# VH-VL binders against o27280, part 388

Target 1, 266 residues: o27280
Amino acid sequence: MDSMNVPEVLEIKRIVEESESVKTFIFSWDFRREVRPGQFVMVWDFRDEKPMSVSLIDPVRSEIGISIRRVGEFTDRVHGLSEGDLLGIRGPYGRGFELMGRDILLVGGGIGMAPLAALADEATARGMRVDALVAARTADELLFLDRLEAAGVNISTCTDDGSCGFKGFAHERLLTLEENHDMAAVCGPEPMMFQVMRILDERDVPAQLSLERYMKCAVGICGQCCLDDTGFRVCAEGPVFWSQELSRVREFGRYRRDPAGRRVPW
Key: E = the ipSAE of ESMFold2; O = the ipSAE of OpenDDE; V2 = 0.75 times the mean of E and O plus 0.25 times the DockQ between their complexes.

## First folded at step 15 (VH-VL)

Design za51 (framework fv_libevitug)
Fold by ESMFold2-Fast, scan of step 15:
Formats: C-alpha cells, structure tokens, sequence
Structure za51 (fold): chain C 266 residues (1-266), chain A 123 residues (1-123), chain B 110 residues (1-110)
C-alpha cells in the first residue's frame, strides 16, 4: 500500500508573504518520505483539492513549503487561512528535476520561480554554480530574490516594464547572457518557456521545463492534463519534461485549449 | 567537528545485560535536528539497526522490533552521551556495536560513526 | 532473510564502471530515501550517498546513486584500487518502523 495516496492533515506552521498575490505555506514534514524539487502535492481545504508545486525543502528545520498565487476561488480560500489552521496534503507526486554537470541556469517567470527556488537550494547544497534569470511583468512580481541571494545564486532580473533590471522579456535578456551551462531548468508562462527553450536548443544546452497544466486527480487516472501530439499526461509523465520531448509537441508555446477542446492561440 | 567515542565491556556472559556508552563531542545529544542510533554488525546478520533516541520538544525512543523487548537506549544530557542496554544476551548478540548520528534527522543518513566495540557473548 | 537485497559480490578492473543493486519493496525503498555506505576493512561504515543520489562533501563525483520504483543502484565510474571495500544500502521500512540495511556487497578491484 502506497501511503502517499492518503491525505495527511497538517497544521500550517508558518505563512510567508512573498508578494501581494503569493504566499508560502510551511508545514512540518517527515523527511523519511522523499520530496524533490519539481514535484507537487495535492492541497485539500476539505472542500476541493488542487495541485501545488513544492517551493521549500528544508530538512534541517524539518519543513516543506508550498507557494500559492491568488488566482481563483480555491486559492482565495487558502489565502484566508492563518497559522495553526489545517490543510490536507497528499503526495508528493510527479517527476522531479534531474541535476547534471556543475554549472546550471534557472529561468523562472512569476510563480514559476517557486519550484526553481527549491531546485536552487538543492543545487547549491551539491556545490553547483547556479545562475538564475528571474522574470516578471513588474518588479513587485519578482519572487524569491532574497532567498536566492542567501543561497549564493547569481541573479539576473528582467521585467516587461523595466521597473527592475533588464527591460524586456526573459528570452531577450537570455540573448545578452553568454555564459556556458551544463543544463537549464525553466518554469513560467508557456510562451516564455517556448522562446527560452529555442535559445537553449541553439546553444546546445539540455533543458528541463516544468508545465503546470494540472487538472483533476494527480495520480494519473484522469485524461485532462494530456499534451496534444505525444499523449503525455502532465500529471502522470511530468510535470518536468526534457526540451527534446517538448519540441515534438505542436501545441507547446503556440496553442492552448478552450473548454470544448479547440485550439486557441496564446 | 563531531566525534563519537564508545566505551563498554568486550565480553559478556549469556543471560547478562550488555551496557555500552557513546560520548558526543562537537554537538549536543539534545540537538533538535539530530538523532542518535545504535547499530550492530555480525557475520550472520550483517548490519542491523537496533534503535535511536532524539529530542524535539520531548525525548523519543524508537527500537527495532527484533530487540524491542530487551533494549533500552537512554540519553544523558549532563554527560552529553547516550547509552545502550541489551538484556538477556545470547551468543547471537555477538557483534561489533556502533553508535551513529543522523543529521539532519531522517534525511542525511548516518553521517558520523563511533569506532565500534566488539562484544562477544560467551561463557 | 534480509529486507533489502544486494548481490554478495561485485568486481571490476581499474577505470571500469561498476554498478551495485539494492532491491526492496513498497514499504521501504518505494516510499523512502536510500543511503549508501562504504566500509573499509577494520573501520566503521562511512556515508557515501544520501537522499538517493546526493554526495556528502569530500565524496568523489565518480560515485553516484539512483533509485527507480522499489530498487536503487550505486554506480562507481573510473574504478580505483582504493574503492575495494564492502558497500551497504540502507532505507527506512514503515512495516518494521525502523531503518533497514542491505546484506552488503564485497567489491573486489582486480
């Protein structure tokens, strides 16, 4: 019997306000159980269950963190909770990031920086050199800069409006960076990830990309999180994919699906 | 740097109690991120975990099912050490006994080991 | 009867790649981290790999770990004479509520 399929009711130990729209919920965790950067958990508020990426893995404090952006009814309810309140946590699930080489690049957009912050902690603990390109629409949406700095990460920032760092998109900033990397990890809006992937492919840098296209049931028994051309289910096969896998998917970076299943341009 | 120093008798008669101690330097036995383990090694059974003690808000002791009825592991904060008592020993308890630290507990594995103590159970 | 199964021996020549397997079940390796220890004759075991695939400071990068399902592996690339030792895997078992070790693998460098 797989004990990770049963929700564990955990007390919210601490809440960190990352921005006006993002909070990290911190729980005590039994580190006899595995958890890896790039994996997600199902968060249950006793009414609805949603997948959330793990953003903090701290075995010294025996804590995990889950970063949640306020985007709808479920996340609004969870944001209304306080320290001492209870949530159900099931998992972790999914394929985590693989680390290879000595020098790595992280490219994160908005809340996509959350799973990459956990990866940065692991990579620096392994003695790797970590460069992070943190992108957002505005300066107040850049996430985890203090945490990345504390970990010894080399940080570049990029905002669409120029309010912090380079003015422009992540891929435009990446073109001005000439450092060699053994691998890259990318998480953020799909159009950003597509453009970044193309540049990394031209530079012959293997990249892993995290797609947060989850819907119902994280254990792979539903069909709602499926990639068009390959039959990959994000919740079963992902959420982390190598760039070579995604380059074969016609929808990646070009189309999304409406509720009727029709292709709609980004 | 953390070091573990073991002490105790090398020869114990059948039916007697085996007593070993592990003195800690460079860390505290009540460190809330550590756990303190006893492990033995014999040709017939290989490496065998016996139990551990650790402190969070209170002390916890956890013991292997195979020895649970005969074993006690006790921390001593005043001497910064922890001990093993194993009752009613038989020749099958003949082994090299090790103390070891987990830090961080439940994640890093046994990162520091004592030198080992050969215990022979014989008449 | 050991809870985790390792081959009793492995061998290789200098410069070769050697892999040591460790097989368990859903109550241990399938749910919990795997650790690897190196034991030289007359010494205590030394932590070599933690968290399935992570190296403590000072462990050469030619040692690596991996885990898939209920099995784990230790790989040694560029095998050297000083790697001749006993190797043990370890995990936690929830049915036994305790740590469990493999039977050990004696690695001979020819």
Amino acid sequence: as target 1 above (266 residues)
Amino acid sequence: QVQLQQSGPGLVKPSQTLSLTCAISGDSVSSDSAAWNWIRQSPSRGLEWLGRTYYTSKWYNEYAVSVKSRITINPDTSKNQFSLQLNSVTPEDTAVYYCAREYPRDYYGMDVWGQGTLVTVSS
Amino acid sequence: QSVLTQPPSASGTPGQRVTISCSGSSSNIGSYYVYWYQQLPGTAPKLLIYGNDRRPSGVPDRFSGSKSGTSASLAITGLQAEDEADYYCQSYDNSLSGHVFGGGTKLTVL
Scores: ipSAE 0.180, ipTM 0.659, lowest interface PAE 5.0, mean pLDDT 86

Design za52 (framework fv_libevitug; at its last look DockQ between E and O 0.01; V2 from the best seeds 0.00; counts 0 for: pae O 13.0 > 2, placed apart)
Fold by ESMFold2, look of step 16:
Structure za52 (fold): chain C 266 residues (1-266), chain A 123 residues (1-123), chain B 110 residues (1-110)
Amino acid sequence: as target 1 above (266 residues)
Amino acid sequence: QVQLQQSGPGLVKPSQTLSLTCAISGDSVSSDSAAWNWIRQSPSRGLEWLGRTYYTSKWYNEYAVSVKSRITINPDTSKNQFSLQLNSVTPEDTAVYYCAREYPRDYYGMDVWGQGTLVTVSS
Amino acid sequence: QSVLTQPPSASGTPGQRVTISCSGSNSNIGSYYVYWYQQLPGTAPKLLIYGNDRRPSGVPDRFSGSKSGTSASLAITGLQAEDEADYYCQSYDNSLSGYVFGGGTKLTVL
């Protein structure tokens, strides 16, 4: 058993094709070690290391799953792997989602549904009522619909091109949903999350949002994942933040930073 | 309903081998979702985990470092039981010994315990 | 000498709330799930709480668990005379490569 700060080399037990561009890689996991929805791991392909949210937490089968969208060289290489191939995993890291109340709303955009799928499983296992707004550019990019339905989640969809469900953005669809939730959990493109947060704040719905920033160390030392106005480290104090915490952050929804640290508008 | 029934001698002389068995009813020792543990309890050390055995694709054993050189835990699938052997005992090994099922392995904790066996190590 | 530290005793009157603490480190509670056991005199331990905060079926909802950092807590509300027992926390310790227990807390119902 390796420490949380050193990658453990694990064999890929199963691969699930979630869409044309998204695969879930499933590993055996020693559930003496705690893992919570909203936490992430650093995935090492023996050349590069990237943060990926945990999308499946299954103590009964002793499995965890990591969902990865093919978007570049690293993820192309990982998508080329087969069952039985090896990856390095270190973690889990970060602050996960906290459940409260009896009614939860999930709002996910694209791959942002990955940590929310794990949260949905935990929420339903605790007897909560779960509504999910699942957003994507097109119908074939909507993720985890069958899994969410099987768990008893009430699903609403939206697509940018109108190919499935509401035509438009997630925050526009949100305006047409019931306003009876005790909390919300949000993950996806940061502009979407900002707009969704504003609506939820107006409705007095406590919300937790999962941020993505460039990471190198994942344990809070290097400062690469820091937020400008507060000094919060996404890898340590996040990646999940309460909306109240994010209201103090000027950069949220306004700009991001590239790997060189330069500001880039959203 | 799962039950664990312990058996074995309650008096062992120093330097001998302590040997106990735990019979399982309502479950299988070869269940791939369970682990089978031995724990002991004494006034001086409280509850102390000794080790476990479990089956997945093959049998595995894990032993506490404090007893690793002296302990053996063996499953017996034909009798549906598992055993504890602790070699070279001293009076410090005097304790109540428990067997326990851990289900599912690693997450749910030890949900079924045997009745306990007091083992005294004395001349 | 236990790896996990519990107060040796606790007390309360019927109907009150009592909490029992369990202090560990990053090598155990900080990274691994916490479990709680109740032991009545002359009997084996009985699982009360698993996975930090979950109850097995048959355990009353007046028992609850929580975890923060390297510490865990068992709370008992609506204290009853039958709750008088020893209580143990348990986790895994990576540096010892094994399960570890607290020293136990003797709860007295006054």
Scores: ipSAE 0.586, ipTM 0.812, lowest interface PAE 1.9, mean pLDDT 89
Fold by ESMFold2-Fast, scan of step 15:
Structure za52 (fold): chain C 266 residues (1-266), chain A 123 residues (1-123), chain B 110 residues (1-110)
Amino acid sequence: as target 1 above (266 residues)
Amino acid sequence: QVQLQQSGPGLVKPSQTLSLTCAISGDSVSSDSAAWNWIRQSPSRGLEWLGRTYYTSKWYNEYAVSVKSRITINPDTSKNQFSLQLNSVTPEDTAVYYCAREYPRDYYGMDVWGQGTLVTVSS
Amino acid sequence: QSVLTQPPSASGTPGQRVTISCSGSNSNIGSYYVYWYQQLPGTAPKLLIYGNDRRPSGVPDRFSGSKSGTSASLAITGLQAEDEADYYCQSYDNSLSGYVFGGGTKLTVL
């Protein structure tokens, strides 16, 4: 090992309120260090450490952003922080997205749009044409629409309740979109990703899917991020997987495991 | 168009201080997005990064460990330039010295280079 | 020797594809972006590639960069006589807390 794997203590430069439950925390970043869309960092509040996807990668401004949804004690504490406060950041970790072709599709659900927003910025900067299907339960939970629009992304929306765009689920909206793409990237609730993957497979569109699974242990053994059939570790071999890899995993889209290792349905 | 013009003596005696200046046109030395580098090149050691200076809310200097005890890189906002001082030179410091800009710094690499200055360290 | 390893020489004929490798470790290429520079005889180095695989304006698309793990490559397709030059890779090394260059590759166009 060439260096200690120790968190850097960074000052929160700016906070963007993405929704009532989601904030993006922006930090100065030394862009000699590589960071790719789809990678994650460990965020340390000096009490607990949790994995969070990188949602903004801006080498021009020397900034990274980390988008955090308020879902529990750790995220409640982090949401209580202000500009100028400190957080520990360790990483980045994991396999990022690979861009290929010229026309790409992004399909994101809820907070799953976070790593896809970073990918959209990268793809548009490379001159690619980007179509994004942004899905959420309600209009207030659609994320990054202004940022995607500013990047020149072609946006389609859907909400479960019909409060914005198509009324229905992401896979139902995708069936009404017949444009061919060279690749797709998908991130969101696992049942959504499973249905989207099936449609993309039928269309012969190679897809990359990001598993936003909970990671408990960063060193040695990590059962909470292990996929059932293949032994893939999200922190080591993911979180981004090609659809061909995930099609061999029986638990994908069907169940997950709690901290005790028990099967829990989605 | 951004240009970097180097000046300084090409001959320095052992134990003395090597002093070079890089004058900037078309950009500001205090540009928030830039970093200003010194690199040298010799037949025996190839390209060696020596250090850089850059401004955000204050000035930062970073130096290569091999020269850190002898080197100073100084920005001068009034003259829009930055300098290299390397103390206690030896014949091993004989090289072509380049200044170079990163813009924006870090990710984008060294996009503009000075013409180079051959510095010979000999008695 | 340099921290980043390049072959000392490479050669090709006009129209061919030439690849120049740059090998490092987890303290440099494995964690940090790679840059490539072209140096024509008697001139300063010129930036060819930044951010592993990005070209500055004015660099022909015959030049491309790639990175896999702790190694990077510069590819030149449709080799031209004017491509005869020295080529250097660069990255950052966290154990040295500074930029590092490869030893350089002298490309000869036959």
Scores: ipSAE 0.808, ipTM 0.907, lowest interface PAE 0.6, mean pLDDT 88
Fold by OpenDDE, look of step 16:
Structure za52 (fold): chain C 266 residues (1-266), chain A 123 residues (1-123), chain B 110 residues (1-110)
Amino acid sequence: as target 1 above (266 residues)
Amino acid sequence: QVQLQQSGPGLVKPSQTLSLTCAISGDSVSSDSAAWNWIRQSPSRGLEWLGRTYYTSKWYNEYAVSVKSRITINPDTSKNQFSLQLNSVTPEDTAVYYCAREYPRDYYGMDVWGQGTLVTVSS
Amino acid sequence: QSVLTQPPSASGTPGQRVTISCSGSNSNIGSYYVYWYQQLPGTAPKLLIYGNDRRPSGVPDRFSGSKSGTSASLAITGLQAEDEADYYCQSYDNSLSGYVFGGGTKLTVL
């Protein structure tokens, strides 16, 4: 099967309610089709299509999971689906995370924890020590805590309102953590990622960050997800980038382009 | 190259069943990446989607509300074709009927069409 | 009468830019992809635009689609004689639980 452009109509095997606004949709998967944490798939509800990160990779059960936050019309429709309903899945696409060293730090915000949860599973399976800083606006928006704990991940939490863990933002909490990691993986709101990256760079910790952009084709041909100055295509060269790569991207943490291509601030 | 070849009678009497067949070449009716559609066109109603059938571990059908009570779309894997049955036809069902493939592998939308079949409902 | 509204006719001279509108609602264009089809006289419709603004292979770049809110538009630049045809927009309607078409626009090249 051609992973570049062939969608499969798959039955939703299970639905996990992660939070009030986030659900994980689980599908049977043929693992002859390789998938890596950090990669994304295009989800098709037969009317529209959106890119979604893979949040679960389970070769034992032959399953993948896609976590989706309800944020608009498409996701609202998808959240209305039930087990047994159908979705089109195209992919996986993009560059996933690379693991190196023995100690890894994961920093995630909100739905950004989706790809990091998958990465955590792989890292722990490889015998790595995994620390995860999980950030959200409120306690009820913290994702995958039980799953991470079960995997043996050392979890630190922070919330904007202080309802759980450290009161403040992820980068503020990070400043209070030890500097003993071989690498870091970061995913969440871009302003968060921007601040986190700066701290990690100062600490000389190699970091990979997963960007979110408007993606249409997912195969690097339409240009909708191109980053200014560099010409990086988030769907092709990303969505996972090294901090050194993002240092060359002027728009990172500063602005984005809306569906019409206009610059809008974060 | 995928081609759709339609066949069936062009004349049907009122209250009878309209039956058309769409033969597929270059693709499989049971492709899990394709949906097989029926559309009709008339001066009075324009283009009208009637329904589709597709396979993903089992067969699924979706029908337009306007014809749901009268329509059946059936795949035939042995012949690599799919059919349309529309029961209790009236003169309002007079139209050119098209079969079409919806195939996200290449493009969304109906990217391959049959040649069309004029079906006239008349006594 | 069609769920999606198109002007019944449009015209232009060779080389001219012509735009065909397609108006809908939040239950269709506002929420779902828009497709465009070209239908030459006596032939079946041909997919012209998919996913609001994407062109299938073989479709000249002088054809372009756009979508904003509950409306879509097909633009034809450098109009040619062979562009004389009927053009239809198509989307999905959640209230009808099915695909819907516009009434079609007959484009005449003068």
Scores: ipSAE 0.005, ipTM 0.474, lowest interface PAE 13.0, mean pLDDT 91
ESMFold2 (binder alone), look of step 16: mean pLDDT 93; pTM 0.950

Design za53 (framework fv_libevitug)
Fold by ESMFold2-Fast, scan of step 15:
Structure za53 (fold): chain C 266 residues (1-266), chain A 123 residues (1-123), chain B 110 residues (1-110)
Amino acid sequence: as target 1 above (266 residues)
Amino acid sequence: QVQLQQSGPGLVKPSQTLSLTCAISGDSVSSDSAAWNWIRQSPSRGLEWLGRTYYTSKWYNEYAVSVKSRITINPDTSKNQFSLQLNSVTPEDTAVYYCAREYPRDYYGMDVWGQGTLVTVSS
Amino acid sequence: QSVLTQPPSASGTPGQRVTISCSGSTSNIGSYYVYWYQQLPGTAPKLLIYGNDRRPSGVPDRFSGSKSGTSASLAITGLQAEDEADYYCQSYDNSLSGYVFGGGTKLTVL
């Protein structure tokens, strides 16, 4: 049943275990309804509703995938579900990534690779050259490497502990990679995104960054979704922003918001 | 190469049933990736989607609200075709009728069309 | 009135860029993919664009689609005489539970 603001109860068709802490839940989807990389859905377990980025968009198989990291009570409950169980899905919401030019750099940290994996699929389908810098704390937390490789993506990895690829942070690895991209897309921890953005700005590479920090109200005005300097609502105007939009936000990369909406240093 | 061939009478009297058939070659009417549509076109109403039929685990039919009470779309796997039946026709049903395939269904639009059949509803 | 609104006509000269608009609402274009069809006189419509901005094989890259909010556009660059035709947008409407078409735009190449 098609409805924009009412959750649709969907059956979990398949579950893919991406890592010890991340699973992708796959659902049948009516692809008359638009869904774009960078958008999110509200996942409802019949008790609580949480925003989750779309990580797989497959109109050939009529499937979407939603990748969920185990971080708290809601995600623990969802991780306990099995194929054939039901979840409510509402959306999609937010503006997605825009693609331009012939070459794209993806820079993802941890679960931030989820929306970038969907974007990689779209970019390769458009005939773009795709380079991905996949960053995590450890090798076990690198996500979607096999999927990216299967899509023909040129992959570079880095881990904080050096257990896979370059030893160091994403921005340190980025300094050793070629500078010739028409655009970039970045998703991961905000301090990582801030450092990456600065390097891309120096290279005159237009970048889109996905802010996933606060999405408590996907359809409404929410103080936790507002940015201090611009008044942008992440769930309405984001979660994807151009680097020039974020460069004007003083709190980006410096402060986060607690559950009460108070400013707290990173 | 997929082709759709339409057949049926070009003249139907008011109050009678309009019946058209679309024969499929190069694909199967029960292909689980396809959907099979009927669309009509008239000067007064433009392009109108009438409905579609498709197979997954069973047959599904979807019909436009404007014709839902009068329309039936029937797949026939033995003849590899699908038909349109429109009951109680009026002069307003005068149009060029097209059959068309979606493949894969939903996202990819109507990629193959029959040539069209002009149906005139007149005494 | 059609559910999707197109200008009834558009025109251009060879080599120009022409854009044809298609306006809808949140119940259709705002939530669902847009398709574009070209119809030459006396022929069936031909799919030009699916999925808002994707071209089927065989469609020249002079044709492109875009979508913003509740509106979509078809752009034709390097306009050719053979592009003279009727153009139709299509989407799905959730309140009608069916496909809907625009009223069509007659493109004249001057």
Scores: ipSAE 0.745, ipTM 0.885, lowest interface PAE 0.8, mean pLDDT 88

Design za54 (framework fv_libevitug)
Fold by ESMFold2-Fast, scan of step 15:
Structure za54 (fold): chain C 266 residues (1-266), chain A 123 residues (1-123), chain B 110 residues (1-110)
Amino acid sequence: as target 1 above (266 residues)
Amino acid sequence: QVQLQQSGPGLVKPSQTLSLTCAISGDSVSSDSAAWNWIRQSPSRGLEWLGRTYYTSKWYNEYAVSVKSRITINPDTSKNQFSLQLNSVTPEDTAVYYCAREYPRDYYGMDVWGQGTLVTVSS
Amino acid sequence: QSVLTQPPSASGTPGQRVTISCSGSYSNIGSYYVYWYQQLPGTAPKLLIYGNDRRPSGVPDRFSGSKSGTSASLAITGLQAEDEADYYCQSYDNSLSGYVFGGGTKLTVL
């Protein structure tokens, strides 16, 4: 535990530009340490620290990747960095995805494809059949399609504006896809995940969903990452939850919490 | 294809230095994805990791706390081998000594092992 | 006084399922990958499982690994006489800054 709570200063080995707003930062990693798809790390730029999902796990090259979307001051500063620059990395934290069965479905929206890309790599390496539904507002915001294709994943796309693949939302596209999966993993905007979960529940497909919630402390007992009805803490008990757990949380898909813990509509 | 062949004396007197060598075939001791380990096994302590050496841009050596003050692990690129030196031995150092490879380093565990060398520390 | 705790023995008959446990703490199994080795009498240990639950090429699928919290397990299904061996778990310990092994489990096939 001690080593997980102290940031290691690591050199940015490579930067991959995934889109106009998303970059993957690649670091050398000690793979004696467990890191699982669905886990996150705290990224420290020597001013602020933010949680970021692990999007690449490559033990052969001894590398991890962290995909970061540009959304504010911290991420703007990090996006301005170059190969050879330094960042602090602490973690990993949280519960990762569990793989079961032979045939799995991944449903990702926007940056939510980042942890699912790492999961796809692990699942295909285990010999599983992987179907991925990749959703975004526009074609330019679809992420990891080349990487998923290289891994042997069967890809379906949808965009809100119809600029690539099915025109519509992820849950609308899902209704047109085959129902024969042993499990699913879902990550993206909470309203999208709620709709997808409902369809998977009707199909009796067990699903794991990763929550992108506001958090101030990755390992603390603070209330900022707490869910409404259950008292679940995203950083301690998540970020990955089974659909059965989330179906009992009334705020899932309806409300989020601000930094003070107050309910705010999506 | 990768094989490790151990050599060295099986008898060492107390207070002397134990010296063993592990010859590598089918891989290079300077392979940047590998690490080269020494492990020993005794009835009283079971399996015990002693240390490792590996190359990236330079050589690194890591040693178990229990032997750190007495142990040196040295690679030899010209002979494609690595050695173990353990100083000031006592009868408690009596064990079967193994060399072993990790490949890829850190993640994969000890995928190839030498045959083992029984070392007895006795006067 | 091994850092990782295994039962000293386990047994089963041909065709049965046998499970061998390995218990540690957050400084080792809780944070680091678990490996399993099989040691047949008179031979060096052989890597059986790496990365908690992955099999090297040539290891039969009746061997599987799992990890939950600070504990790991090796499961052997369809037990065969050839499986009679010592089994060792391994992880890394950050407090010791080194690899650590379990005390070993002698599996007897009855």
Scores: ipSAE 0.586, ipTM 0.800, lowest interface PAE 2.2, mean pLDDT 88

Design za55 (framework fv_libevitug)
Fold by ESMFold2-Fast, scan of step 15:
Structure za55 (fold): chain C 266 residues (1-266), chain A 123 residues (1-123), chain B 110 residues (1-110)
Amino acid sequence: as target 1 above (266 residues)
Amino acid sequence: QVQLQQSGPGLVKPSQTLSLTCAISGDSVSSDSAAWNWIRQSPSRGLEWLGRTYYTSKWYNEYAVSVKSRITINPDTSKNQFSLQLNSVTPEDTAVYYCAREYPRDYYGMDVWGQGTLVTVSS
Amino acid sequence: QSVLTQPPSASGTPGQRVTISCSGSSSNISSYYVYWYQQLPGTAPKLLIYGNDRRPSGVPDRFSGSKSGTSASLAITGLQAEDEADYYCQSYDNSLSGYVFGGGTKLTVL
């Protein structure tokens, strides 16, 4: 019996509205229990459980934050909650990001900035220089800019429609940025991550990529958590992978699986 | 600058209650970011955590299973101190006893320690 | 014995690298942060590493911590005579619902 496999019922301490579709839910947390940027928790609304990345890790205030995008029935119900309401949280699960060197690059798309915001906090607290490329379809979907600025992060933005920063895709913007980084961390839509990974590989920048694929079970024993060719279980062996690990996974950037395990092209 | 100053008797007879106090300066015992610990050290058992007390909206106490039935840790906000009471002592309770702060609580470990009090349990 | 296992002794010469291990299980190190303490003779333990690999202000960067699976390590590079001390690891154990310490490692600088 693992205490992390039983949901702890926690009170929502604070809610931050990040955008029209994204909220961060903040809870008190026992920081004897390890939480690393890139890990996720299972959020239980007493009907369904869904995996959500940890977006805030604040040991000084004893708080964690979980950023949730409104995309369906479960997330609609959670978005309807208020400060003082209860949610079940179990975890954390998965492999988190590793920090190395002194100069790091973060590349995030949409809600993929959530785990990278937590990583940015940790990196800046360690005295690292952090450059962040924040990408979205439109300006109103750019996330965490104020938080990154407050942390001392050097921010570049791009939007597909040109409504903020560079007009174009993340990988196009990356080609115009400095090459001098000791590592990179990338999180966002798989097609974006694949293109970014290729550029970083050419620059010999070691990259970590976070896969937030659908999961039915958080304990890592079910097939829905696996990557096709390698048998990697996202909740047990991921969600964070080095680029060299992903270069041998045929499904990365090409197709995903639905809850029944069927191939769905990107 | 935070300091912890311990006081209490260094000799206790078997079956009696061991009582030690840790006085805090430079911080508050009710600081919502801190936790206040008792640890002991003996040649036979090494370092052994006994328990802690801390305040958020209310007081919480946590005790090691090995001593839980006979230990009490009490904060005293008016005197800015916390105490250890250990009942029914045996010679196996002979140890150097330390109080220590976690700040911030949980993540940061025990950053400030008292000077230690040698307690001998003998007739 | 201790819930966390450390070698009882370690040794090195000035300038060398020494590593002290701390072995636990799924109920402790696997899920919980690891801390390291240095204890000089006649003194209280001093916090050396917290949060697996973080140093408090004033601790030299030649001390570093790491954690992998159920084990943790303390590394000391550029070993100095003043590093001769006892070293203890600490974590939390969920089956015991409490903090646990390793048995300690006496480091001798030859």
Scores: ipSAE 0.692, ipTM 0.847, lowest interface PAE 1.1, mean pLDDT 88

